# Designs tried in a protein design chat: miniprotein binders against Mucin-6 (MUC6). Part 24

Target 1, 185 residues: Mucin-6 (MUC6), of Homo sapiens (Human) (q6w4x9r395to579)
Amino acid sequence: GHCSLEGGSFVTTFDARPYRFHGTCTYILLQSPQLPEDGALMAVYDKSGVSHSETSLVAVVYLSRQDKIVISQDEVVTNNGEAKWLPYKTRNITVFRQTSTHLQMATSFGLELVVQLRPIFQAYVTVGPQFRGQTRGLCGNFNGDTTDDFTTSMGIAEGTASLFVDSWRAGNCPAALERETDPCS
Key: E = the ipSAE of ESMFold2; O = the ipSAE of OpenDDE; V2 = 0.75 times the mean of E and O plus 0.25 times the DockQ between their complexes.

## First folded at step 4 (miniprotein)

Design xe43
Fold by ESMFold2-Fast, scan of step 4:
Structure xe43 (fold): chain B 185 residues (1-185), chain A 83 residues (1-83)
Amino acid sequence: as target 1 above (185 residues)
Amino acid sequence: TPEERLKELLDKAEKLIEEAFKLAQEGKTTEAILEVLEAIFLIREAARLAKELGLPELLKRTVELLEKALKVLIEIEKLYVEE
C-alpha cells in the first residue's frame, strides 16, 4: 500500500482517500504491530513559508525503542540527535541518497520511505501486504474501505479530517485549523 | 590509495552478496535483505569512484556485482512473500 504527503499539506491514505489539513505539530503517520520495537512513523508540520495560513511538511521521523531517525527539509539526517553521513545503516534500516533530490529509508520489516527534498519537501510511504488492516494514523487503516479512513486514536470514525488529524497529534501543539488564519506570522 | 579502496569496497560487496544468498537459503529473509542492501550501497560508491578515476575494469566489476545482487534480491523476494 502507498500513502503520500505532498504539496506541503495534502495526504492520500493507503486506501486512496485524499485530504488536507492545517496543523503545526508532530503527527503519527503510521503505527502497526508489524513495526518492530514499538516503531512509529511520524510527520512534523510547521508554518508554510508561502502562506502563514498554510502548513507544510518539514520533517519525517521514525521512532522506536532504539532509534529516532529524523529526515528534515534542510537535508539533514539524524539518529538519536546525532547527524549522520549517508549511507547510514542500522540493523534493520538503511537511509541513502536515491537521487540528487530524493532520500530513501529502506527497512527489513516491509516499510519503505522515499523523501523528496527539492523543490518541495514531500514523503511517500510504502508498506507490504502484511500491513493490510493493521495500520493506524494519518495514513489510514489500510482495510480497503475509505469510509473509515478517518479513524481517530480512540477508534472512532470521524466525518471530518480536522478531528481525525488532531487525534493523532504527538506532543503539546495547537489543534489543527480548517481554513482559519493562524495569528502567528 | 583510491584504487586499493575501490578493490576493497568491491571485495566486501561480493562477500556480502555471497553471505546474503546463504542467509536467504536458510530462510533468514531479514538478514539476507540487509546484507544485499549494504552490498548495493558499496557497489554504488565504488561505481562513482571508478567513473571519476577512469577505471573501466573496476566499473565493469561494479555492474557484474550489481547483477549478482539483483539475482539475490529476486530470490529473497520469493521467500518474503512465502514466509
Scores: ipSAE 0.000, ipTM 0.075, lowest interface PAE 23.1, mean pLDDT 70
Fold by OpenDDE base, second read of step 5:
Structure xe43 (fold): chain B 185 residues (1-185), chain A 83 residues (1-83)
Amino acid sequence: as target 1 above (185 residues)
Amino acid sequence: TPEERLKELLDKAEKLIEEAFKLAQEGKTTEAILEVLEAIFLIREAARLAKELGLPELLKRTVELLEKALKVLIEIEKLYVEE
């Protein structure tokens, strides 16, 4: 299953459902019992302009009881807040430069993250088949049904992206704005 | 059946690897990488099933597919270096 965060405000779920939102918060991207140590992948969005529609992904965060890894455009920061030289390796996570423009976070538990640093900060999440039907967050539930991808943190299926996205906020942030997905994205 | 599932996983993995190679040739390297990663996950699952079912021939196929996947990754890397 592939989940993509592209173009600053576009998301495509594991079930290949595309949607768009504008928010300036940290959101739960992926939670699953398949992630060890209560692991979760989060996406940090911030404003990139003056209008509400000018928002962009600025960082991806993997957080567990054991690790905190923040991948931003300029650096990789770990638990102690220090930038790390790549490759960075923990017990079951490795962050390394894949290409001149891409970083990769590889794991031993079926999660892969590719982050495009330039020219646009974008993220691509891949999960193994063991995650089917066991994911939650902005990336959806990975069950092959696009109609229920907008399931909130409370287990309620929403019809709009804004309410869905808002339910996965990791903090107290302004409400997200919904916009129709560009089919060309 | 579990064996059918195993074969399906292997077939799907092979298709993904082939697609990844095509994508790479088209310059769609990011997409290619994602397809390869997916293939690797499928191969891993297949290997697990092959082991559980005691099917060494299919386990051998997993190794072969993994090698193919790695070759595609190497090709992708070369494309980046050459650009």
Scores: ipSAE 0.000, ipTM 0.173, lowest interface PAE 14.2, mean pLDDT 88

Design xe44 (from xe43 with T30L L70R E77Y)
Fold by ESMFold2-Fast, scan of step 4:
Structure xe44 (fold): chain B 185 residues (1-185), chain A 83 residues (1-83)
Amino acid sequence: as target 1 above (185 residues)
Amino acid sequence: TPEERLKELLDKAEKLIEEAFKLAQEGKTLEAILEVLEAIFLIREAARLAKELGLPELLKRTVELLEKARKVLIEIYKLYVEE
């Protein structure tokens, strides 16, 4: 299955349901019992500029009991807070430059992440067939049915994206990002 | 004590905000954003505890640190947009 985070604020789930993401926090993209050591893939969003409600992806995080790998739009890769030169290898994860504009995180457990660095930071998540029906988060449940892709962290299927997105927030919103308050600035 | 724990949370948050600003100046914008977001999380937890314990001076400090964190986050976002 394939899930994409594109154009700064658009998401397509593993079941190919598109929706627009509006948020400025850290959110769970993918959690599954198929991920080792209680792993989860997360996305960090912030405001995209002077727009009132536009947001953009600024980082993708893979977090487990052993690793906290952060891949950022400024091309910095860290693990557990320490900057790493590419290619970077752990026992189960390799991060490397796929092209001049793309980084890839390959794993031994059926998860693959490709991030586009330029011109717009975007992410593409690929999971193997073992993940079918066993995913939760912003990328959906990967069960072959798009009608329940907005299943919240409480297990409730919602008809709109906003409640779904808010339910998968992994960290605090940054004090409710205030838009520019001086209209002449 | 709960008050010591609360002060510890606020001290940690303040250090994260200061470190985040330095990271942003070094061009490590994502790390800076993540540290400010962590600081905001700690400040909100401290605010919850201050309200539960009825500690108005520490609650005031949480409001002041949230304002500081917000200003630092806006400056980091401004640097990010300029990139």
Scores: ipSAE 0.000, ipTM 0.113, lowest interface PAE 15.7, mean pLDDT 70

Design xe45 (from xe43 with T30Y I74E E77L)
Fold by ESMFold2-Fast, scan of step 4:
Structure xe45 (fold): chain B 185 residues (1-185), chain A 83 residues (1-83)
Amino acid sequence: as target 1 above (185 residues)
Amino acid sequence: TPEERLKELLDKAEKLIEEAFKLAQEGKTYEAILEVLEAIFLIREAARLAKELGLPELLKRTVELLEKALKVLEEILKLYVEE
């Protein structure tokens, strides 16, 4: 299945239901028992566009009991707060530059993330068939039925995107992402 | 008339794609994005139905129309950044 985060604030679920939201927080994109070590994929949205006061994707986070991998629109990749040179490899995850404008996070457990850096920061999530009917979050439940794509974190199917999106807000909204650099770089 | 319903979904999607392209040329990129995303949703639903009903010609039409919709979306998103 495929889920996409495009045009700053547009989402298409694994069951191909499109929607837009206007939130400035960290949201759960994907939770599943198929993800090792209580893994979850999250998206960070912040304000963009002076004239439009619109929201935009600014970072994607993969969080587990061992790792907190952050890929930001600034092309910085960190794990547990430390900046990493690409390609960056762990036991089950590899982050690398796929093209001049795209980064990819490949995993051994059936999850793939492609991030477009330019001209707009966007994310594309691909999951294997083992995830069918076993996903939760903004990307939907991947069960082949679009009528329940807005299933909240409490397990309730909603008719509107706003209640659905709010239910997947991940705790307190983080402060703006901090830029890290070496003074001599 | 499931085949008739399926053709109506594809006809609606095709109209949305044409309108989205026109809206994008007028600088109404937000409206254009919404219309092409709706078209993609309808096309994917039509593809699911075509597979379930065993209608290869309509399934081929869904693939062709989806490719067109994705190309239009890509061009609109480029314009959205340029705004």
Scores: ipSAE 0.000, ipTM 0.096, lowest interface PAE 20.0, mean pLDDT 68

Design xe46 (from a13, 13 letters changed)
Fold by OpenDDE base, second read of step 5:
Structure xe46 (fold): chain B 185 residues (1-185), chain A 80 residues (1-80)
Amino acid sequence: as target 1 above (185 residues)
Amino acid sequence: SGTEELLRQAQELIDRARELTEKGKYTEAILVLLEAIFLIREALRKGVSPELAEELAKLLTEVLRLAIEVERLYVEALER
């Protein structure tokens, strides 16, 4: 399964459903029993302009009981809030520079993350087949059905991206906005 | 139709991206192009009539050409 966060406000789920939202919060991208130590992948969005529609991805966070890794445009910060030189290695996670513009987080438990730093901060999440049907968050449920990807944290299928995204907020933040096109236009 | 409107909007975004590129605003141009691609993809999912197929092909070509140009210019700017 491949999930992408692109263009500051675009998401494509593991089931290949694309959607757009504008938010300035930290959201759960991926939560699964397959992630060890209660692990979760999160995305941090912030305002990039003056309008509410000007939002962008600014960081990706992996958080578990054992590890905290924050990847931003300028640095990789780990458990103690200290910037680390790359490559950074833990028992089951490695963060390294893949290219001049890309970082990669590799894991031993079937999660891969590629982060494009420039010109736009973007993230690409890959999970192994063992995650099928067992994922939650903005990246969807990875069950091959796009129609139920907007399942909220409470297990309710929503019809709009904004309500879906809001349900996966990791903090107290403003409501997300959705830009939809009129299907009849 | 909804598809026609999406394609129209995509064209407008491509034009805007071109303008941004001319102004040296490469990051903004890329963002706008990504939005255009998103709209084109939506149009594809909704279904494209035979009459719109040529327009869609044209838009995709424009996006590709401009994206390549923006990337080139961006890299050049970084190397200065």
Scores: ipSAE 0.054, ipTM 0.484, lowest interface PAE 3.2, mean pLDDT 89
Fold by ESMFold2-Fast, scan of step 4:
Order: structure tokens, then sequence, then C-alpha cells
Structure xe46 (fold): chain B 185 residues (1-185), chain A 80 residues (1-80)
């Protein structure tokens, strides 16, 4: 399954449901029992400096009991607050420069992250088949049914992205406002 | 009609992205193309006529090809 965070505020879930939001917070992107040591993937959004987007992705975080790996738009990679030279390797995770404009985080547990650094900071998440039906967060539940992709942290399926997104905030920050380019009445 | 309006909006975004690309504004061009991709995918998800779906799918292919080309041009500019 593939999930993408593109162009400041666009998300496409593992079940291929697209949505857009405008928020300035850390959000839980992916939680799963398949991630070791209570691992979670998170996305940090802040105000955008570009004219066609109000907010933008500024960092991706992988957090577990042992590691806090942060990949930022400034091309800095840290683990537990300490800057790391690439390639950076732990027991189960390797972060390396795949191309002049892309970093990759490869894992032994079926999760892969590709981060585009330039021209726009974007993230692409790939999970193996063992994650099917076992994911939660902004990337959806990966069960092959798009109608419940907006399942909140409380387990309720919502009809709108706004309540869904707000339920996955990881920090104490303002609620996100849903804004669609072409809303249907 | 609704069919004509969706195709018109998507085409305007594609035309704007081509103009931005010609001006060397690759980041802005990609953002505009992502808007077009979102609009097309959202329309296909919500359900449209078979005729509109076919036209939108062809347009989506064109937008994705253009996005790849803009990224290639950006990388070329970066490597000079």
Amino acid sequence: as target 1 above (185 residues)
Amino acid sequence: SGTEELLRQAQELIDRARELTEKGKYTEAILVLLEAIFLIREALRKGVSPELAEELAKLLTEVLRLAIEVERLYVEALER
C-alpha cells in the first residue's frame, strides 16, 4: 500500500482516497501493531511560504520507544535530537540519500519512506501486505474500502476530512480547517 | 454543464502549469499540477458519467506525464 503527502496539504490514503486540509500541527500519519516498539510515523505541518498553499509539510517523524528520527525540509536528519550524517543506520532502519533530491528511510519491518526535498518537500509511504487492515492515522485503515478511510482516533467513521484530521493531532495546537479546491454542495 | 466545467477547470490548471514551467517556476508549476490531480481524482471518486470519466482519466495521464517532465527540468537546472 501507498500513501502520499504532496503539495503542501494534499493526502492520498492507502485505499487511494484523496483529501486536502490546512493545519499547523504534528499529526499521526501511521500507527500499527506491525510497527516495532510502539512505533508511529508522524507529519509536521506549518505555514507555507508559497503562493498556492497556505500550509506545508515541514518534517516527517518516526517515533518509537528507542528512536525519534526527524527528517526536515532543511535536509537535516536527527535521531533523539542529535544530527546524523547520511547514510545513517540503526539495527532496523537505514536513512540514505537515494537521489540528489530524495532521501529514503528503509526498514526491516515492511515500512518504507521516501522524502522529496526539492523542489517541494513531500513524503511517500509504502507498507507491505502485513499492514493490510492494521493501520490507523491520516493514511487511513488500508482495508480496501474507502468509505471508512476517515476513521477518527476514537474509532468513529466520519463523512468529512476536518473531524478526521483533527482527531489525529499529536500535539496541543489549533484545529485544522478543511478547505477543498472544488467543494460539492 | 457540470461535465464541461470540470474539464475546463482542469485544463486551465494544466495550461497555467505549462506557462509557469516555461518561466522556470518549477515549484509553482508542480503545485498547480497537484491541484489538477486532486481535482480530477476527487471527481472520479465522487462518480461522474462514463464519458466524463474517460476524458478525466486521459487528462490525469497527461497531468502525471507533465509532472514528471517538470521534475526532470528542475533536476537538470539544479545539476548545471
Scores: ipSAE 0.005, ipTM 0.394, lowest interface PAE 10.0, mean pLDDT 76

Design xe47 (from xe46 with T27L L64R E71Y)
Fold by ESMFold2-Fast, scan of step 4:
Structure xe47 (fold): chain B 185 residues (1-185), chain A 80 residues (1-80)
Amino acid sequence: as target 1 above (185 residues)
Amino acid sequence: SGTEELLRQAQELIDRARELTEKGKYLEAILVLLEAIFLIREALRKGVSPELAEELAKLLTEVRRLAIEVYRLYVEALER
């Protein structure tokens, strides 16, 4: 399965449902029992200065009981608040520069994240077949049916993206810490 | 102790990394070296015999030096 965060404000779910995103908070992108130690992938959005987009992706966060890996648009990678030299490896996760404009986070548990740094900060999420029907968040439920891709954190299917997106907030905005470099603590 | 077997496995990882480097597969080489570094550090943390600890510390120094050199080649290839 593939999910993408592109053009600063567009998301395409694992079931290929596109929608436009508007928000300035940290949101749960992917949560699944297939992720070890209560892991979740999160996306941080902030205001955009460009006329064709009101908000833009500024960081991607992988959070578990052991790790809080933040990859920001400024090419800074931290884990648990400490800046890391690339390539960086934990037990199950490796973060490295894949190309001059892309960083990759590879895992042993079937999740891959590729982040485009330039010219626009964008993210691409790939998950293995074991995640089918077992995902929650902005990337949808990966069940092969687009009619329920806007399933909220409360388990209800919405007809519009706005209620869906709001239900996946990971923090109380604007109370989030420095979202551009470290959205959580 | 399984000193000889552990050192043999570490040497195999180093040999694999050198082979990958000769083929221009710098990223793959780095990942193999990072695996070796992680494994050696874990063994040291768990507590091993003094003889094995000394050999692992020497090997860790060597692998880290190699990883830095391969990373340099990787970055140069990206910018080329």
Scores: ipSAE 0.000, ipTM 0.286, lowest interface PAE 13.7, mean pLDDT 75

Design xe48 (from xe46 with T27Y I68E E71L)
Fold by ESMFold2-Fast, scan of step 4:
Structure xe48 (fold): chain B 185 residues (1-185), chain A 80 residues (1-80)
Amino acid sequence: as target 1 above (185 residues)
Amino acid sequence: SGTEELLRQAQELIDRARELTEKGKYYEAILVLLEAIFLIREALRKGVSPELAEELAKLLTEVLRLAEEVLRLYVEALER
């Protein structure tokens, strides 16, 4: 299975359940015991330039005990806050420019990430078969059943994407449905 | 397998996805497009010439644009 993050905050889970959301926070895309050193893949969303009411992917983050690799829409790659020249290699992870518009993060543990930089910042996640039934986050649980792909961080299957997405926020962010009123409205 | 074979398979999947979309089979179309994306990405991962990589990147961009449109149609159909 594949998981994709495309366009105006469209997500397709590993079990091929598509959904859309609106949010301006960091979200857990993928947590799994198959990821080494408590690894997690995260996505950062912010307001879109096309429409102020829309949100879009701004950065993808791979976080573990050793690494905090950030790939941003500004075509900057950092690890633990320090800018890195490509190709960038750690023990288990290599980030490199695959084409003029695409970066790839290849790993030794069955996770691959492709990031499209232009014209729209988008991400594609691929996991090996060892991840089946062992994933959590916005990309779903990869168990072959789409009806429970909206399983929250507390283990509850929700019928709506908004509650599901809200449960996977990382850090201190406002709820997906909470927003400031426009002072000009 | 060769890159030419992967490119041909990806084009066939794109054509199939368009036919499924015209028939209102949006979910099946999405699955077929995901397979096309996978094949193109694997070709790029295995390594190709820079010229062919640019061509595959263009094809990938077009497939992704089509996938976004089909996903929009699918969500709209579910909400009816």
Scores: ipSAE 0.000, ipTM 0.188, lowest interface PAE 16.0, mean pLDDT 74

Design xe49 (from sT7 with E12D V47I H49E W74E L91Y E92V; at its last look DockQ between E and O 0.61; V2 from the best seeds 0.00; counts 0 for: pae E 1.8 > 1.5)
Fold by OpenDDE base, look of step 6:
Structure xe49 (fold): chain B 185 residues (1-185), chain A 98 residues (1-98)
Amino acid sequence: as target 1 above (185 residues)
Amino acid sequence: GSAEEIRKLVEDAKKHLEEARRLFEEAKRLAEEGNLEEAERLLTESILELLEAIFLLREAARLAGDERLTEELERLAEELLKLIIEVERLYVEIEREE
């Protein structure tokens, strides 16, 4: 399964459902029993302009009972708040520079993350087939059905992206907004 | 979805594509003139326009009930993704000159 966070507001789920949102919070991208030590992948969004539609991804966080790995837009990688030099390796996670503009987080448990640093901070999540039907968060449930991807943290199907996204907030943040139409359209 | 809704999405995507192209060409000119900072800014904007177009096309594909139409729209989205790669390539080249 492939999930992408692009352009600061676009998400494509593991089931290939595209949607957009504008939020300035930390959101759960991926939770799964297949992630060891209660692991979860999260995305941090912030304002990039004055308009509510001017939001951007600013960091990706992998959080478990043992690690808190943060990859930020300024190319700093930390674990549990301590800056790490690349390549950095823990027990089952490796973070390294893939290209001049890309970092990669590789794991031994079927999760891969590619982070594009420039010109736009973006993230690409790949999970193995063992994750089918066992994922939750902004990346969806990876069950081959796009119609139920907007399932909230409480297991309720939502009709809008904003309500879906809000259910996966990791903290106290403003509500996510949807952009109905581009004024240039 | 309705045919009209799909048509609108496609037309909007085309507009974003046109804007992306305009920005890209302007960026190239600026880069040639040595205005690298402004060129980079325009390239970034160009990518954002392309991403919008891709999103609209993918949404149109999702709404399409016809398999052929769905495939065509997805193909177009993939082509735009290739364009993004080209824009990003130029961006990296400019960064190397700085």
Scores: ipSAE 0.625, ipTM 0.839, lowest interface PAE 0.8, mean pLDDT 93
Fold by ESMFold2-Fast, scan of step 7:
Structure xe49 (fold): chain B 185 residues (1-185), chain A 98 residues (1-98)
Amino acid sequence: as target 1 above (185 residues)
Amino acid sequence: GSAEEIRKLVEDAKKHLEEARRLFEEAKRLAEEGNLEEAERLLTESILELLEAIFLLREAARLAGDERLTEELERLAEELLKLIIEVERLYVEIEREE
């Protein structure tokens, strides 16, 4: 399956469900028991300088018990906080420059990530067939049915992208006001 | 109903496509004139317009109950993806000149 993060905040899930959102947080993109060492793929969004979106992708993170690989829009690749020169190899992961505008993270466990650096920072996630029906996060559940692609972190199928996306927030993000006093964007 | 909603999504997608083509043609002219920085900016704007159009076409396809219409809308989205590749090709060419 294929999942894409394009433009400012467009996502197409593994089951080909398109949606868009606005957000300034780290989001769980992909969790699966098929990922080793409690691995997860995450996407970082922040306020955008791009004209067509309020927010945009600024980094992709692969986090496991052994690794914290960060690929940022500034073309910096770090692992566990240390900058790495490409090609960068670990036992199970290789990060390399695929083209002048693309980096690729290849793995031994059926996950592949391609990051477009320019002209727009974007990410493309490919997973092998062993991941079918075993994924969670912004990329959906990969079960062949688009009607339940908005399954929240609590296992509830939502009708709207906003509740779905908010449920997959990770890390510390500003608390939402409990009263509806927030601006309506 | 859904038919009216689909028509409006497709109409909106066509407007984004028209703007994308205009930006692409202007970028080509600027690149020929040696204004590479502005050409790159317009190419980026063109791609963003194309991504908006693709999203709208895919939403229309999702709402369509007719398999033939869904196939036509997905085919159009695929054509726009090919146009993005063409726009990105010029962007890379300009970067190499800089």
Scores: ipSAE 0.589, ipTM 0.837, lowest interface PAE 1.8, mean pLDDT 85
Fold by ESMFold2, look of step 6:
Structure xe49 (fold): chain B 185 residues (1-185), chain A 98 residues (1-98)
Amino acid sequence: as target 1 above (185 residues)
Amino acid sequence: GSAEEIRKLVEDAKKHLEEARRLFEEAKRLAEEGNLEEAERLLTESILELLEAIFLLREAARLAGDERLTEELERLAEELLKLIIEVERLYVEIEREE
C-alpha cells in the first residue's frame, strides 16, 4: 500500500483516495498493530510561505515506545531529541540519505518512508500486505474501498476530509481547512 | 452530475498545466540569465501548479464511472508526475551551481 503527502497540502490514501486539507498540527498518519512497540507515524503541518497552500508538511515523526525519530524540513534527523548522522540504525530501523534531496527510513516490520526534502518537503509511505485492513489515520484503513477511508479516530466514516482530519490531530490545534477558504464565512 | 463535475475538474487541470509549463520555461530563461534565486522560486511554483493539476485529474478519475475514462485520467496524471521530475532535475542543477 502507498500513501503520499505531496505539495504540503495534498494526501492520497492507501486506497488511492485523494484529498486536501489545511491545518497547523501534528496528525496521526498511520497507526497499526503491525508496528512494534505501539508505533505510529505522524505528520507535522505548519503555515506555508508558498502560494497555492495555507499550510505545508514540515516534518514526519515515527513514534514508538522506544523511538521518536523526527525527519524535518531543516534536514536534521533526530531520535528522542538527539541529532543523528546518517546512516542511522537501530535494530529494526535504518535511516539513510538516498540522494541529495531524499531520505529513506527502512524497517524490518514492513514500513518504508521516503522523504523528499527539496524543492518541496514531501513524504511517501509504503506498507507491506500484512497491513491490509489494519491501518488507521490520515492514510486511511487500507481495505480496498475508498468510501470509508475517511474513518475518524472514533471509528466513524465521514463524508468530508475536514472532519476526518480533525479527528486525527495529536495535540491542541486549530481545526483543519479542506481548501484555502475563509474559515469565518 | 458527475460528467459535468469531471469536465470542470479536467478544465481546471489544463489551466494549471499550462501555467506550470509557462513557469518552467520562464525559470529556464532566468537560470540562463543568472537569476538563480528567482528561477528556483518559479520552479517551485511550477511544481505546485503540476500538483494541483494532478490532484484534479485524480479526483476526476475517482468520479469516473467508465473504466476507459478512469484509466485515461490516471495516465494523464502519471505523465504530469514525469514532468515534475523534469522540473525537479533543473532545480537540483541550479542549486549545485550555487
Scores: ipSAE 0.548, ipTM 0.809, lowest interface PAE 1.8, mean pLDDT 86
ESMFold2-Fast, scan of step 4: ipSAE 0.402; ipTM 0.741
OpenDDE base, second read of step 5: ipSAE 0.604; ipTM 0.828
ESMFold2 (binder alone), look of step 6: mean pLDDT 80; pTM 0.780

Design xe50 (from xe49 with T44L L81R E88Y)
Fold by OpenDDE base, second read of step 5:
Structure xe50 (fold): chain B 185 residues (1-185), chain A 98 residues (1-98)
Amino acid sequence: as target 1 above (185 residues)
Amino acid sequence: GSAEEIRKLVEDAKKHLEEARRLFEEAKRLAEEGNLEEAERLLLESILELLEAIFLLREAARLAGDERLTEELERLAEELRKLIIEVYRLYVEIEREE
């Protein structure tokens, strides 16, 4: 399964459901019993500075009972607030520079993350087949059905992205907005 | 109903593609003139326009009931992704010149 966060507002789920939103919060991208130590992948969104309505992905965070790895726009990888030199390696996770613009987080448990740092901060999540039907968060449920990808944290299927996204907030933040199509585009 | 929605999405995607192309060409000109900062800005905007177009095409694909149409729309979306790569390449080139 492949999930992508692109352009600061676009998400494509593991089931290939595309949607867009504007939010300034930390959201759960991926939760699964397949992630060890209650692991979760999260995305941090903030204002882009270009417009008040424009939001951007500014960091990706992997958090478990054992590890906290933050990949941010500043090309800084931190664990529990400490800057780490690359390659950074834990028992199950390795973070290294893939290219001049890309970082990669490789794991032993079937999760792979590629982060493009420039020119736009973007993230690409890959999970193994063992994750099928066992994922939750903004990346969806990876069950091959796009119609139920907007399942909230409470298990309710939503028709709009905004309510879906809001349900996966990791803190108290403003409500996410679904970007409408511009008729003048 | 759905056919009209699909057509609208495709037309909108086309508009975004055209805008992306315009921005890209302008960025190239600016870069040649030495205005690298502005060129970079336009390239970023171009990427965003392309991403919007991709999104719209994929939405259209989702609404399509015909497998062939779905595949075609997805193919077009992938073609636009290739264009994004071209924009990225130019951006990197400009960045190296700074």
Scores: ipSAE 0.621, ipTM 0.828, lowest interface PAE 0.8, mean pLDDT 92
Fold by ESMFold2-Fast, scan of step 4:
Structure xe50 (fold): chain B 185 residues (1-185), chain A 98 residues (1-98)
Amino acid sequence: as target 1 above (185 residues)
Amino acid sequence: GSAEEIRKLVEDAKKHLEEARRLFEEAKRLAEEGNLEEAERLLLESILELLEAIFLLREAARLAGDERLTEELERLAEELRKLIIEVYRLYVEIEREE
């Protein structure tokens, strides 16, 4: 399965359900019992430029009991707060420059992350078949059915993206649902 | 119902593809003139239009249950893929020149 975070506001789930949202928080993209050491993939969103109507992906985080790998739009890779030169290897994870504009995080446990650095910071998540029906977060549940892809952190299937997205906030920040920006105002 | 919704999504996707191509063509002309900063800005705008078209086509594909609509969606996806390659190729070329 493939999940993508594109254009600062677009997400396509593992079951190919597209949606958009505006948010300025850290969100859980992917949690699964298939990830070792209570691993989770997270996305950090913030305001893009000076426009009040725009938000953008600014960092992707892989967090486990052993590692906190952060890949930021500034092309800095850190693990547990320390900057790392690429290629960077751990036992199960390798981060390297795939092209002049892309970084890749390859793992031994069936998760692959490709980050586009320029011209827009974007992320592409690939998971192996062992993850089928065993994922939670903004990337959906990977069960082959798009009708329940908006399953909240409380296990409730919502009909709209806004409640779904807000339920996956991981940081202390205003709810995306509580903010409205009108470009005509 | 769903057929009309799919048709609207497809037509909206075509409009974004047309705008992306227009922006790409303008960016090419600016790059040839040596105005690399403005060319990059327009390429970014073109990419955002392409992403909107891709989003709309993915939603249309999710709703589609008709072979004819699937064929049209595949044709539009191929057109988007070709334009994406050209837009990113020019972007990389400009980045190297700067």
Scores: ipSAE 0.219, ipTM 0.628, lowest interface PAE 5.2, mean pLDDT 80

